VH-VL binders against Protein phosphatase PHLPP-like protein (phlp-2). Designs and how they scored, part 8

Target 1, 227 residues: Protein phosphatase PHLPP-like protein (phlp-2), of Caenorhabditis elegans (q09564r761to987)
Amino acid sequence: QIGVSGSRGMKNKQCIRQVRVENTFGFIDGGSNSYMSSSICRFMTSYLKENVSMDIRSILLRCHCELGEEGERLGASVMIIRVHEKRLEIASTGTMSAAIARNQKLKMIINGRYEIDDDEYSRIREAHGFVDEENRINGVIGSSRQIGHFSTFPVVLPTHSYRNIQLNEQIEGLIVGNNMIWNMLSIDDLNSTFHNNRSPIVVAKKIQDQLQSYDYGGNSNILVLRR

## First folded at step 23 (VH-VL)

Design w2 (from u2 with heavy chain E60Y)
Fold by ESMFold2, fold request of step 25:
Structure w2 (fold): chain C 227 residues (1-227), chain A 122 residues (1-122), chain B 107 residues (1-107)
Amino acid sequence: as target 1 above (227 residues)
Amino acid sequence: QVQLQESGPGLVKPSQTLSLTCTVSGGSISSGDYYWSWIRQPPGKGLEWIGYIYYSGDTYYNPSLKSRVTMSVDTSKNQFSLKVNSVTAADTAVYYCARDLYDYGDYAFDIWGQGTLVTVSS
Amino acid sequence: EIVMTQSPATLSLSPGERATLSCRASQDVYSYLAWYQQKPGQAPRLLIYDASDRATGIPARFSGSGSGTDFTLTISSLEPEDFAVYYCQQRTDWPYTFGGGTKAEIK
């Protein structure tokens, strides 16, 4: 079962979208740009319908390559999840996170929290990029790793993370969301919400309600998969 | 202190079935936190992963051996087992059992048995 | 299947020297790489997991680095007990595969 909840917050356009084609799920965060998320959503849907078994890492790279002119200045975070009978694949670039629920515990398995360690800082500086006092790239960009931003190359890179995970009977489900969910809510709060509610739709809506109670005004979108 | 110990015949004739058992002590094989593997090492050579088993019976076998390999688990005896059918001299190796923490792929084989040499010879 | 290639095959050094062992994957294995030590007649021992994290009880002189396809195990100052064979293992995809090993010998 799938539960989705999203909010434009104080914005007039939805910048976070999801895709499902068969056993493959896409989660797309265009930041403050709804055209980016919509464009990637259309491409991914069309591409997957004709190439349903293609490696999710290849699909992610093609999403980057197919951005065209809008990808020069704009970018997006993308996560692709494929659910097999006995394994789970996740490929991700950008600032989205995923957590697995198992044995009444929720654990983050893809960490999209934007953090610049010393090595990444050095890489950005060597690529002639600028990191401001709020860790923004060139004063504007909120991640050093996401698709698009061709004009910054090689400062912002579409480098992805990947997980290939055994899917055993102890796995209860997943929570996926943009970075603000994970920044504003603790893993313990999310764990309680997931395990105190059986419906993934209810879980997603309760997480959304928690964000609104903290006066979060930006876009949010939550995907909950439950067995 | 968790310990793994391999047991089984040290000599097997060609075309027969190699059969080994790994006994877990100081811990439970029924824990859903671990996968259990067999790894082998021919004398003087490197390591080859054979496959894993979960306490529920779920398995994956290395494709190089898949048609000849069966693994099983007996939770009541705290044991898991390996069978390799139709053995040849190429199956002569030290066989290790090993524990793998299920940390969504982030860990590795942290506890190994002592290993047992199985020789395939007429 | 992902092929793991280790170099050098043999590393001849004296106690107190710094050892650098290389492991290369035939395709991206991200950070899902482990290092093991094996002494003659003994089972392998886990040293490093997730490319750079030391397993519990492993001395600080062992460190791992790298990501993607190129990985390094470093022993900052060799002790007599460190002369052994070292194996890397990728854990990104099944089947798990090991490198061919690097033997560290006393010069």
Scores: ipSAE 0.622, ipTM 0.855, lowest interface PAE 2.2, mean pLDDT 87
Fold by OpenDDE, look of step 23:
Structure w2 (fold): chain C 227 residues (1-227), chain A 122 residues (1-122), chain B 107 residues (1-107)
Amino acid sequence: as target 1 above (227 residues)
Amino acid sequence: QVQLQESGPGLVKPSQTLSLTCTVSGGSISSGDYYWSWIRQPPGKGLEWIGYIYYSGDTYYNPSLKSRVTMSVDTSKNQFSLKVNSVTAADTAVYYCARDLYDYGDYAFDIWGQGTLVTVSS
Amino acid sequence: EIVMTQSPATLSLSPGERATLSCRASQDVYSYLAWYQQKPGQAPRLLIYDASDRATGIPARFSGSGSGTDFTLTISSLEPEDFAVYYCQQRTDWPYTFGGGTKAEIK
């Protein structure tokens, strides 16, 4: 069962988009650029339609390579999820996060809200980039791990996380969302919402409503998968 | 502490079925926190993962052996078993059962049986 | 399947020396790598998981490092009991696969 909820907030453009092709789901967060998210969405859809069994990690990297001139100054966070009968695959770069529900508890399995550690900081500096007081790369980029931003290479890299998780009867579902969802809502709140509602559609909607209750006026996107 | 012990015939004839059982002691096999695996090691060679079984009966086999391998679990006896059909000399190996701690794909085989040698010979 | 390559095949050292073992994956395995120690006639023993985390009861002289395709097991100062065969294993994709092993032998 699938539940989806999205909001543009007060913005006039959709910068976070979803793709679905059969058992594969894509999340693209272009930050403040709707063109970038749209383009990546198109690329990803094309690749998946051409070959639905294509490695999701490869899809992610192909999207990076396909950006062309637009990718010089723009980028995006991308998460791809493929649900198999016995396993769950996730490839993710950037600020998207995912939590799996198991035994009545949510656990973060992909955390796009990573703190820049000393090694990463050193890498960025060596690449002649900098991190500002708000943890933005070169003062404007939300993550040092994103697709695109070719002009900053090698400061920003399409380095991605990957999960290959065995699915069993103890796994109840999955919540995926952009960074603001996880910043504004506690894992406990999300856990409560997930387990107190059977319908993933209702879960997604309630999460969206909760987010809006905090006067968030930006884009948000939520995917809830439930067994 | 949890211990694993392999048991079964040490000699199997070609074309017959290899059958082994792993007995778990000191803990329950009926735990969602563990997958139970078989690994084999031919004499003087490396390790080959055969497959796993979950307490619910869910299995995954190495594609290289999938057509010949069957695993089962008996929660009442706190055991899980391996069968390999149509064995050849290439199946001669020390067979290990191991516990795989499930943490969303993390960790590794943290507990092993002592292993049992199975020789395929006429 | 992912092919794991270990080097060197044999490492001859004396007690007290530093041992460095390499493991290379044919593709990115991220941090999902384990190291095992196997002594003659014994089952493998887990040393390191998730590339750098020591298993319970493993001495501090054992350390794992690396990510992606290149990994290293380091024994800071070899003890007599450390002479054994070491295997790496990737846990990124099924089937799980092991390296061919590195034999640490006494010089």
Scores: ipSAE 0.600, ipTM 0.858, lowest interface PAE 1.0, mean pLDDT 93
Fold by ESMFold2, fold request of step 25:
Structure w2 (fold): chain C 227 residues (1-227), chain A 122 residues (1-122), chain B 107 residues (1-107)
Amino acid sequence: as target 1 above (227 residues)
Amino acid sequence: QVQLQESGPGLVKPSQTLSLTCTVSGGSISSGDYYWSWIRQPPGKGLEWIGYIYYSGDTYYNPSLKSRVTMSVDTSKNQFSLKVNSVTAADTAVYYCARDLYDYGDYAFDIWGQGTLVTVSS
Amino acid sequence: EIVMTQSPATLSLSPGERATLSCRASQDVYSYLAWYQQKPGQAPRLLIYDASDRATGIPARFSGSGSGTDFTLTISSLEPEDFAVYYCQQRTDWPYTFGGGTKAEIK
């Protein structure tokens, strides 16, 4: 009942991973690190195959807790999506966003476009971290909320967002992606691409092609789910 | 201005079926932008959510009541309805209907009916 | 089922005072929490949704805060019409559940 397609930019092909086990989809972005994305992908695939009914929030936390020594310095953005017959669950940490398509409109429902508000800036400062002029945490980290980075605790926290959404007949699908998509393309352009093309493969490819026109390699990841 | 009005019997005998109808005026129940709910409040007590219905007929019922509850929608009359089977004195309550904006979980019940007291007694 | 606990059960204050009402969830409800006001003989009235957003027509003296499991409704300066019962509601998971209420009474 659901069609799925993904697309990745050339620069980060080995640094992003996708997982599907039955009705559960994982989307992992290690940034510039292929070890983190591969490690999380292997763990999540194996764990889901043996624990297909486990709460996606618990799975996300387990991904954080099971990181090895490399998790001290490195981290990743993780989104887990579970499609039930009448509801859609999403759990996410990091810099990925998701937009839902309904009734010819596309609306962001998970916003991973990191913007440090006054409260988060104060929290980071109180935790003895800092935010540089390029909005990086301690000069190198792109989000104050993602898994890993154990050595920064409590500057970077693995706190997650969660959605439990009624899945009615007006829901047409979902676009998931990292900041590259949402920074470079307007919601209206993405909406047009989604609704002018029935195939999720075509939607994902067209979004990727549009992103490639802005740079010569890009750091992008796209997952399209379509009913 | 959208308004909701409950209607139905104020007195129901034990073991019978409680039936209520909510009439929507100033708006359309056929809109895909809203879910429609029933909530009840026993006298002197708090609120209990009973369930929702979508205009297509899709429902969810509170597990505490699910074996006894059904909801339906009649788009031609701009109404949705609640039935509670096999009632007891514990089902005595003020029953409210309410509107819920389908904003992917970000909203709440923004319009309520005035409520109707249903008393279960012999 | 997510249990919502409100405190205090009764809050006795005078007009012009600040009211602080507490709502605690038995598990994480993130920001998916609403506050309602109910006067005697009336239906509940939506005050706050998404933990901190005021519903249309709600005066600025009402504010909501909190996330996760602990939430607060604040009325900065009580008006005579604010003496009522207040309910919180979680909207994270079905069934939706309400707190037991806090009654704001005139001293």
Scores: ipSAE 0.675, ipTM 0.873, lowest interface PAE 1.8, mean pLDDT 88
Fold by ESMFold2, look of step 23:
Structure w2 (fold): chain C 227 residues (1-227), chain A 122 residues (1-122), chain B 107 residues (1-107)
Amino acid sequence: as target 1 above (227 residues)
Amino acid sequence: QVQLQESGPGLVKPSQTLSLTCTVSGGSISSGDYYWSWIRQPPGKGLEWIGYIYYSGDTYYNPSLKSRVTMSVDTSKNQFSLKVNSVTAADTAVYYCARDLYDYGDYAFDIWGQGTLVTVSS
Amino acid sequence: EIVMTQSPATLSLSPGERATLSCRASQDVYSYLAWYQQKPGQAPRLLIYDASDRATGIPARFSGSGSGTDFTLTISSLEPEDFAVYYCQQRTDWPYTFGGGTKAEIK
């Protein structure tokens, strides 16, 4: 009774991927690196098929641990969602956001619009990292919490956020997307799109169309779950 | 303004079913904004969460008690109830009902009933 | 099930002193941690939710801190009415679980 849909940008190579194995959904953003997103997608798919009941937090950490030499300098954002009968679990590392639709409102519950607070600045400084004027780590890395980036340890850490959310009849659905969606579109705009359209596919397409009105040509993958 | 009040027998014999009701006043149990819970505290000991119920009747029970526990709601009476089957002396406790604001897991039990002692004794 | 361990079991202090109560979780509970106060013969009262947010009507002398597995409740200057039992509760995963309590007593 839960519908799923997604939409993708017009790039030749996909740097943002999604996967589904039974009740578990993965959303992977490799940034500009399509090999990272493809590699993680293949691993996650295979691992979940053999370990369907494994804790999503353990799966997320395993995705980090199983990165090869590319994980030394490259990273990725990963969000894993598991839909149970009475609850929804989300584990996330990186720059993707998730918002829940309930009672005619859309509320962001995982905020991937990364912002470095005072404590994180201090941690990065003590780890001998550098934060530039654009809040990039060591001049290039867009988040201090992602999988990969082994060479920066302990500056970039694979620590995750987690939510365990009751599913009740007021929950209407969920929107997951990469950082660009949330930077370009307001929660109110996304809420209107979600609630004015019953089809998850139509919701995802309209969000992509709205991004294109801002001349955005990059990857825009949107996962819409609808009850 | 919102108050919760537990009611039920204070003495229950072993192997019987204890049955408690929580009456909500000054507010509505039919609100989708809240979950309703039972928590118990054996005399001189700590707190144990028993489970929750939503106004629709949706429940979740602590696995340690799941086989013996049922909860129900009566929205017309603004009440929710707890039954614990096959009680033993280990079920002797003060039983509290409590309200939990649905904030996607980010809140806590903000309103409690005064509690009612249930003693299991022959 | 997530086990919550509180220390010390008993804290003997005088009014006006600072109280520091510790709560440790057996696994990461992120910020989903609440603190309650319980006076003899009364129901628990919510003090702190989301690790550090004071509930409505709770005086500023109560503050919560910590994340992950280690949490602290601080009472900056004890009042006579603060001598009670304090419980932490994790709210990350079901079943919700409480710590064993810390009793604050007058020295």
Scores: ipSAE 0.623, ipTM 0.855, lowest interface PAE 2.1, mean pLDDT 87

Design w2 (from u2 with heavy chain E60Y)
Fold by OpenDDE, fold request of step 25:
Structure w2 (fold): chain C 227 residues (1-227), chain A 122 residues (1-122), chain B 107 residues (1-107)
Amino acid sequence: as target 1 above (227 residues)
Amino acid sequence: QVQLQESGPGLVKPSQTLSLTCTVSGGSISSGDYYWSWIRQPPGKGLEWIGYIYYSGDTYYNPSLKSRVTMSVDTSKNQFSLKVNSVTAADTAVYYCARDLYDYGDYAFDIWGQGTLVTVSS
Amino acid sequence: EIVMTQSPATLSLSPGERATLSCRASQDVYSYLAWYQQKPGQAPRLLIYDASDRATGIPARFSGSGSGTDFTLTISSLEPEDFAVYYCQQRTDWPYTFGGGTKAEIK
C-alpha cells in the first residue's frame, strides 16, 4: 500500500518530486530549483523503465552523470527505494530521510540531516570549499553530498548512503520525506501518526496537515509505504 | 547467556545428504531480533556463508549453494537445521551456526557455535 | 558477489608491537564491515562491526577504521593471545562474503 502527499506550500513551484516505476520509487529534492527536480525526474523515469533490474546505486550515479550543463551549477538530493519480496533497498544522497516501522516503532534508517563531522569538514576545506554558520556549503548549497554541482568539484560529491534491509513479518512500513518533514515533526509524532492510521494515504495527508499547523509554508513531499 | 551448539553426523558419504541441527539455549529462537545463519570452513581455508533462516521460516541461501541447501526452523525445540544434498569432498568442512542481530544491517555474527566437523568420505 | 581481499596473508610480529591489517572490497561496502578473530580449533569471534564499533567485551587495543572499499584493523599493542587469524566480512550485499584472512603469528 502506497500513500503519497506533496505540497507546494506558499511557493510558486514544486521542487520536490517523486517517481514510481514498478517496485522502484524515486525521490528528488531540487532545493529551490524546480527545473532540476523536473529534469532528474524525467530522466530517472525513462531510465528506470529501460533498466528495471539495474542496481539502484548505479541508477543514482547515472542521474549524476546525465545532468548535463545544468549540473554545473545546480544539484539535487536523490533517494531511490526498491521494494523486493524479501528485502528493501535504499540508496540516498542529500538531505532526505527515511524511517522504517517495525514492532510499532519508527526507526531512522537514512538520515539526511547528518552533521558535518571533522573528516568531512576537512575534506571540504581541502577542496577549497567552506561551510558557513548555517552548515551550508559555499554559503548556498544544502549538502556536500548531492548530485550535480559540478563546478564545485570536489567539494560536493554524489556520495550516497545505502541500506539493504531484510523484510520480515515485523516490518510494518516506511516513511520517506524531505528534510523539513523531519525538522518540523518528531519521530514520535510520525510514529503515532503512522500507527494510528491504517491507510498510508491518510498517514501522508495527516503529516501534511501537521506541517501546516506549524505554519510551514515551503515545499514538502512524503512517501508512505505500508504492508 | 545465549549459546549455540551444532549437532549431527561427523561423517557423510558422497551423494548423501548432510544434516545438521543447531540448538539455541539461553534464549528463544522465536525472537524477531535475530537471523540464524550457517557458515562453513573447509580445513585450512576461509569462511563461507551458507545462508540464514528467520524464525518465521524465511530463508536466503548463498547462490553458490542454493540448489543443494535447505534450512528449517523448529521453534518448539528452539532449533534450526541445515541440509546439504548431494555432498562431495568439497563439502568437507567445519560447520558453524551463528546468530545475526537484526538491526537493519548494522551488526554482525555476534554469537557462534563451537562448530562441528563434517567429513565427506567413502 | 563482493570479493574481499585481505593483506598481508601473514603478519609476523612480536608481542607489544602494533599490527595493521588491511581489507579491501571489490566494490563499495560503505561501513557494513565486520572483523573476526579465529584461534586454532575455535569458532570465529566478533571483534568489530560497522567498520569501527567494538563488540562487547573486546579490548580497547582493537580498533577498526575505513569506509567504502578500504578498511583497517589495528591492534595497538599485540598481546600473546592476539596471535590468530583475522577475517573481514562485508555485510552490504548478499551473499555475505569473507576475506581470505590474515594470520598474525609470533615472530
Scores: ipSAE 0.871, ipTM 0.934, lowest interface PAE 0.6, mean pLDDT 95
Fold by OpenDDE, fold request of step 25:
Structure w2 (fold): chain C 227 residues (1-227), chain A 122 residues (1-122), chain B 107 residues (1-107)
Amino acid sequence: as target 1 above (227 residues)
Amino acid sequence: QVQLQESGPGLVKPSQTLSLTCTVSGGSISSGDYYWSWIRQPPGKGLEWIGYIYYSGDTYYNPSLKSRVTMSVDTSKNQFSLKVNSVTAADTAVYYCARDLYDYGDYAFDIWGQGTLVTVSS
Amino acid sequence: EIVMTQSPATLSLSPGERATLSCRASQDVYSYLAWYQQKPGQAPRLLIYDASDRATGIPARFSGSGSGTDFTLTISSLEPEDFAVYYCQQRTDWPYTFGGGTKAEIK
């Protein structure tokens, strides 16, 4: 069972997009650039259709390599999810987050709001980048781990996180969303919403409603998978 | 404290079936937090993961052994078992049962049995 | 399958010395790496999981580091009971695979 919800908020352009090809889901957060998200979305869709069995980690890297000239100054956060009969795979770069529901509790398994550790900080500095007071790379980029931003190489790299989760009877579902969802809503609120509603469509909708109630005016995109 | 103990014959003839049982004590096997696993170690060699079984009966076997391996679980006895068919000298090893700690995609064998030597010889 | 390579095969040291063990993966295993200690005639014991987290009851002298393809187990000061074989294990892809082991022996 699948629930999807996207909102432009008060913005004119959609910078966060979703892709679905069979059992593979893609999230693309282009930040403030709708062209980047659209381009990646288009590529990913076509590529997935032609390469249905390819490793999602490789697909993510392929997205990076195929950005072309647009990738010189632009970038994106990308998350790819593949649902198998007995396992769930997630490959993620950037600011997207995912939480798995197990035994009536949500747990963050991919955290796009990770703190830059000392090693990463040193790496960035060595590459002649900097982290500002708001934890932005070079004052403008949301994460040091994103696809694109070729001009900053090697400051921003397409370093990704990966999860391979065995599906069992205790796993109830998954929530995926861009960083602002997790900033605006507590994990407890999300947990309550997920477990108090049977339909993932309703869950996704209610999450959007909650964002609106907090006067969030930006883009948001949510995927809810439920058994 | 949870403990695991392997049991079964220490000698098996070639082409026969190796059969081992792991008895879990100090805790229930019927827990969704663990994948119960078998690992073997030939004398003087490294470790090879054989496969796991979940309390529900779900299994996954190492592809290298899949065709010859069968695992089962008996929740009433708090046991899980391993069978390896058509054994050869290459199957001579110390066999360990272990608890595979599951933490939302993280796995580690945190509790092991003492191991039991199984020798394949004519 | 992912191939795990450990080095050196044998490490000869004296009590009190620092031990550094290497584990390399044939492909990216992220932080999904465990270290085990095996003493002669005993079952392996979990030391480190998730590349750097110590298992319950493991002394602070044991530490794990690394990510991606290169990992290190460090014993800051060897105790007599630390002379054993150490194995790394990747937990990223099925099937799970172990390194060939490093034997820490007394000099």
Scores: ipSAE 0.102, ipTM 0.712, lowest interface PAE 3.3, mean pLDDT 92

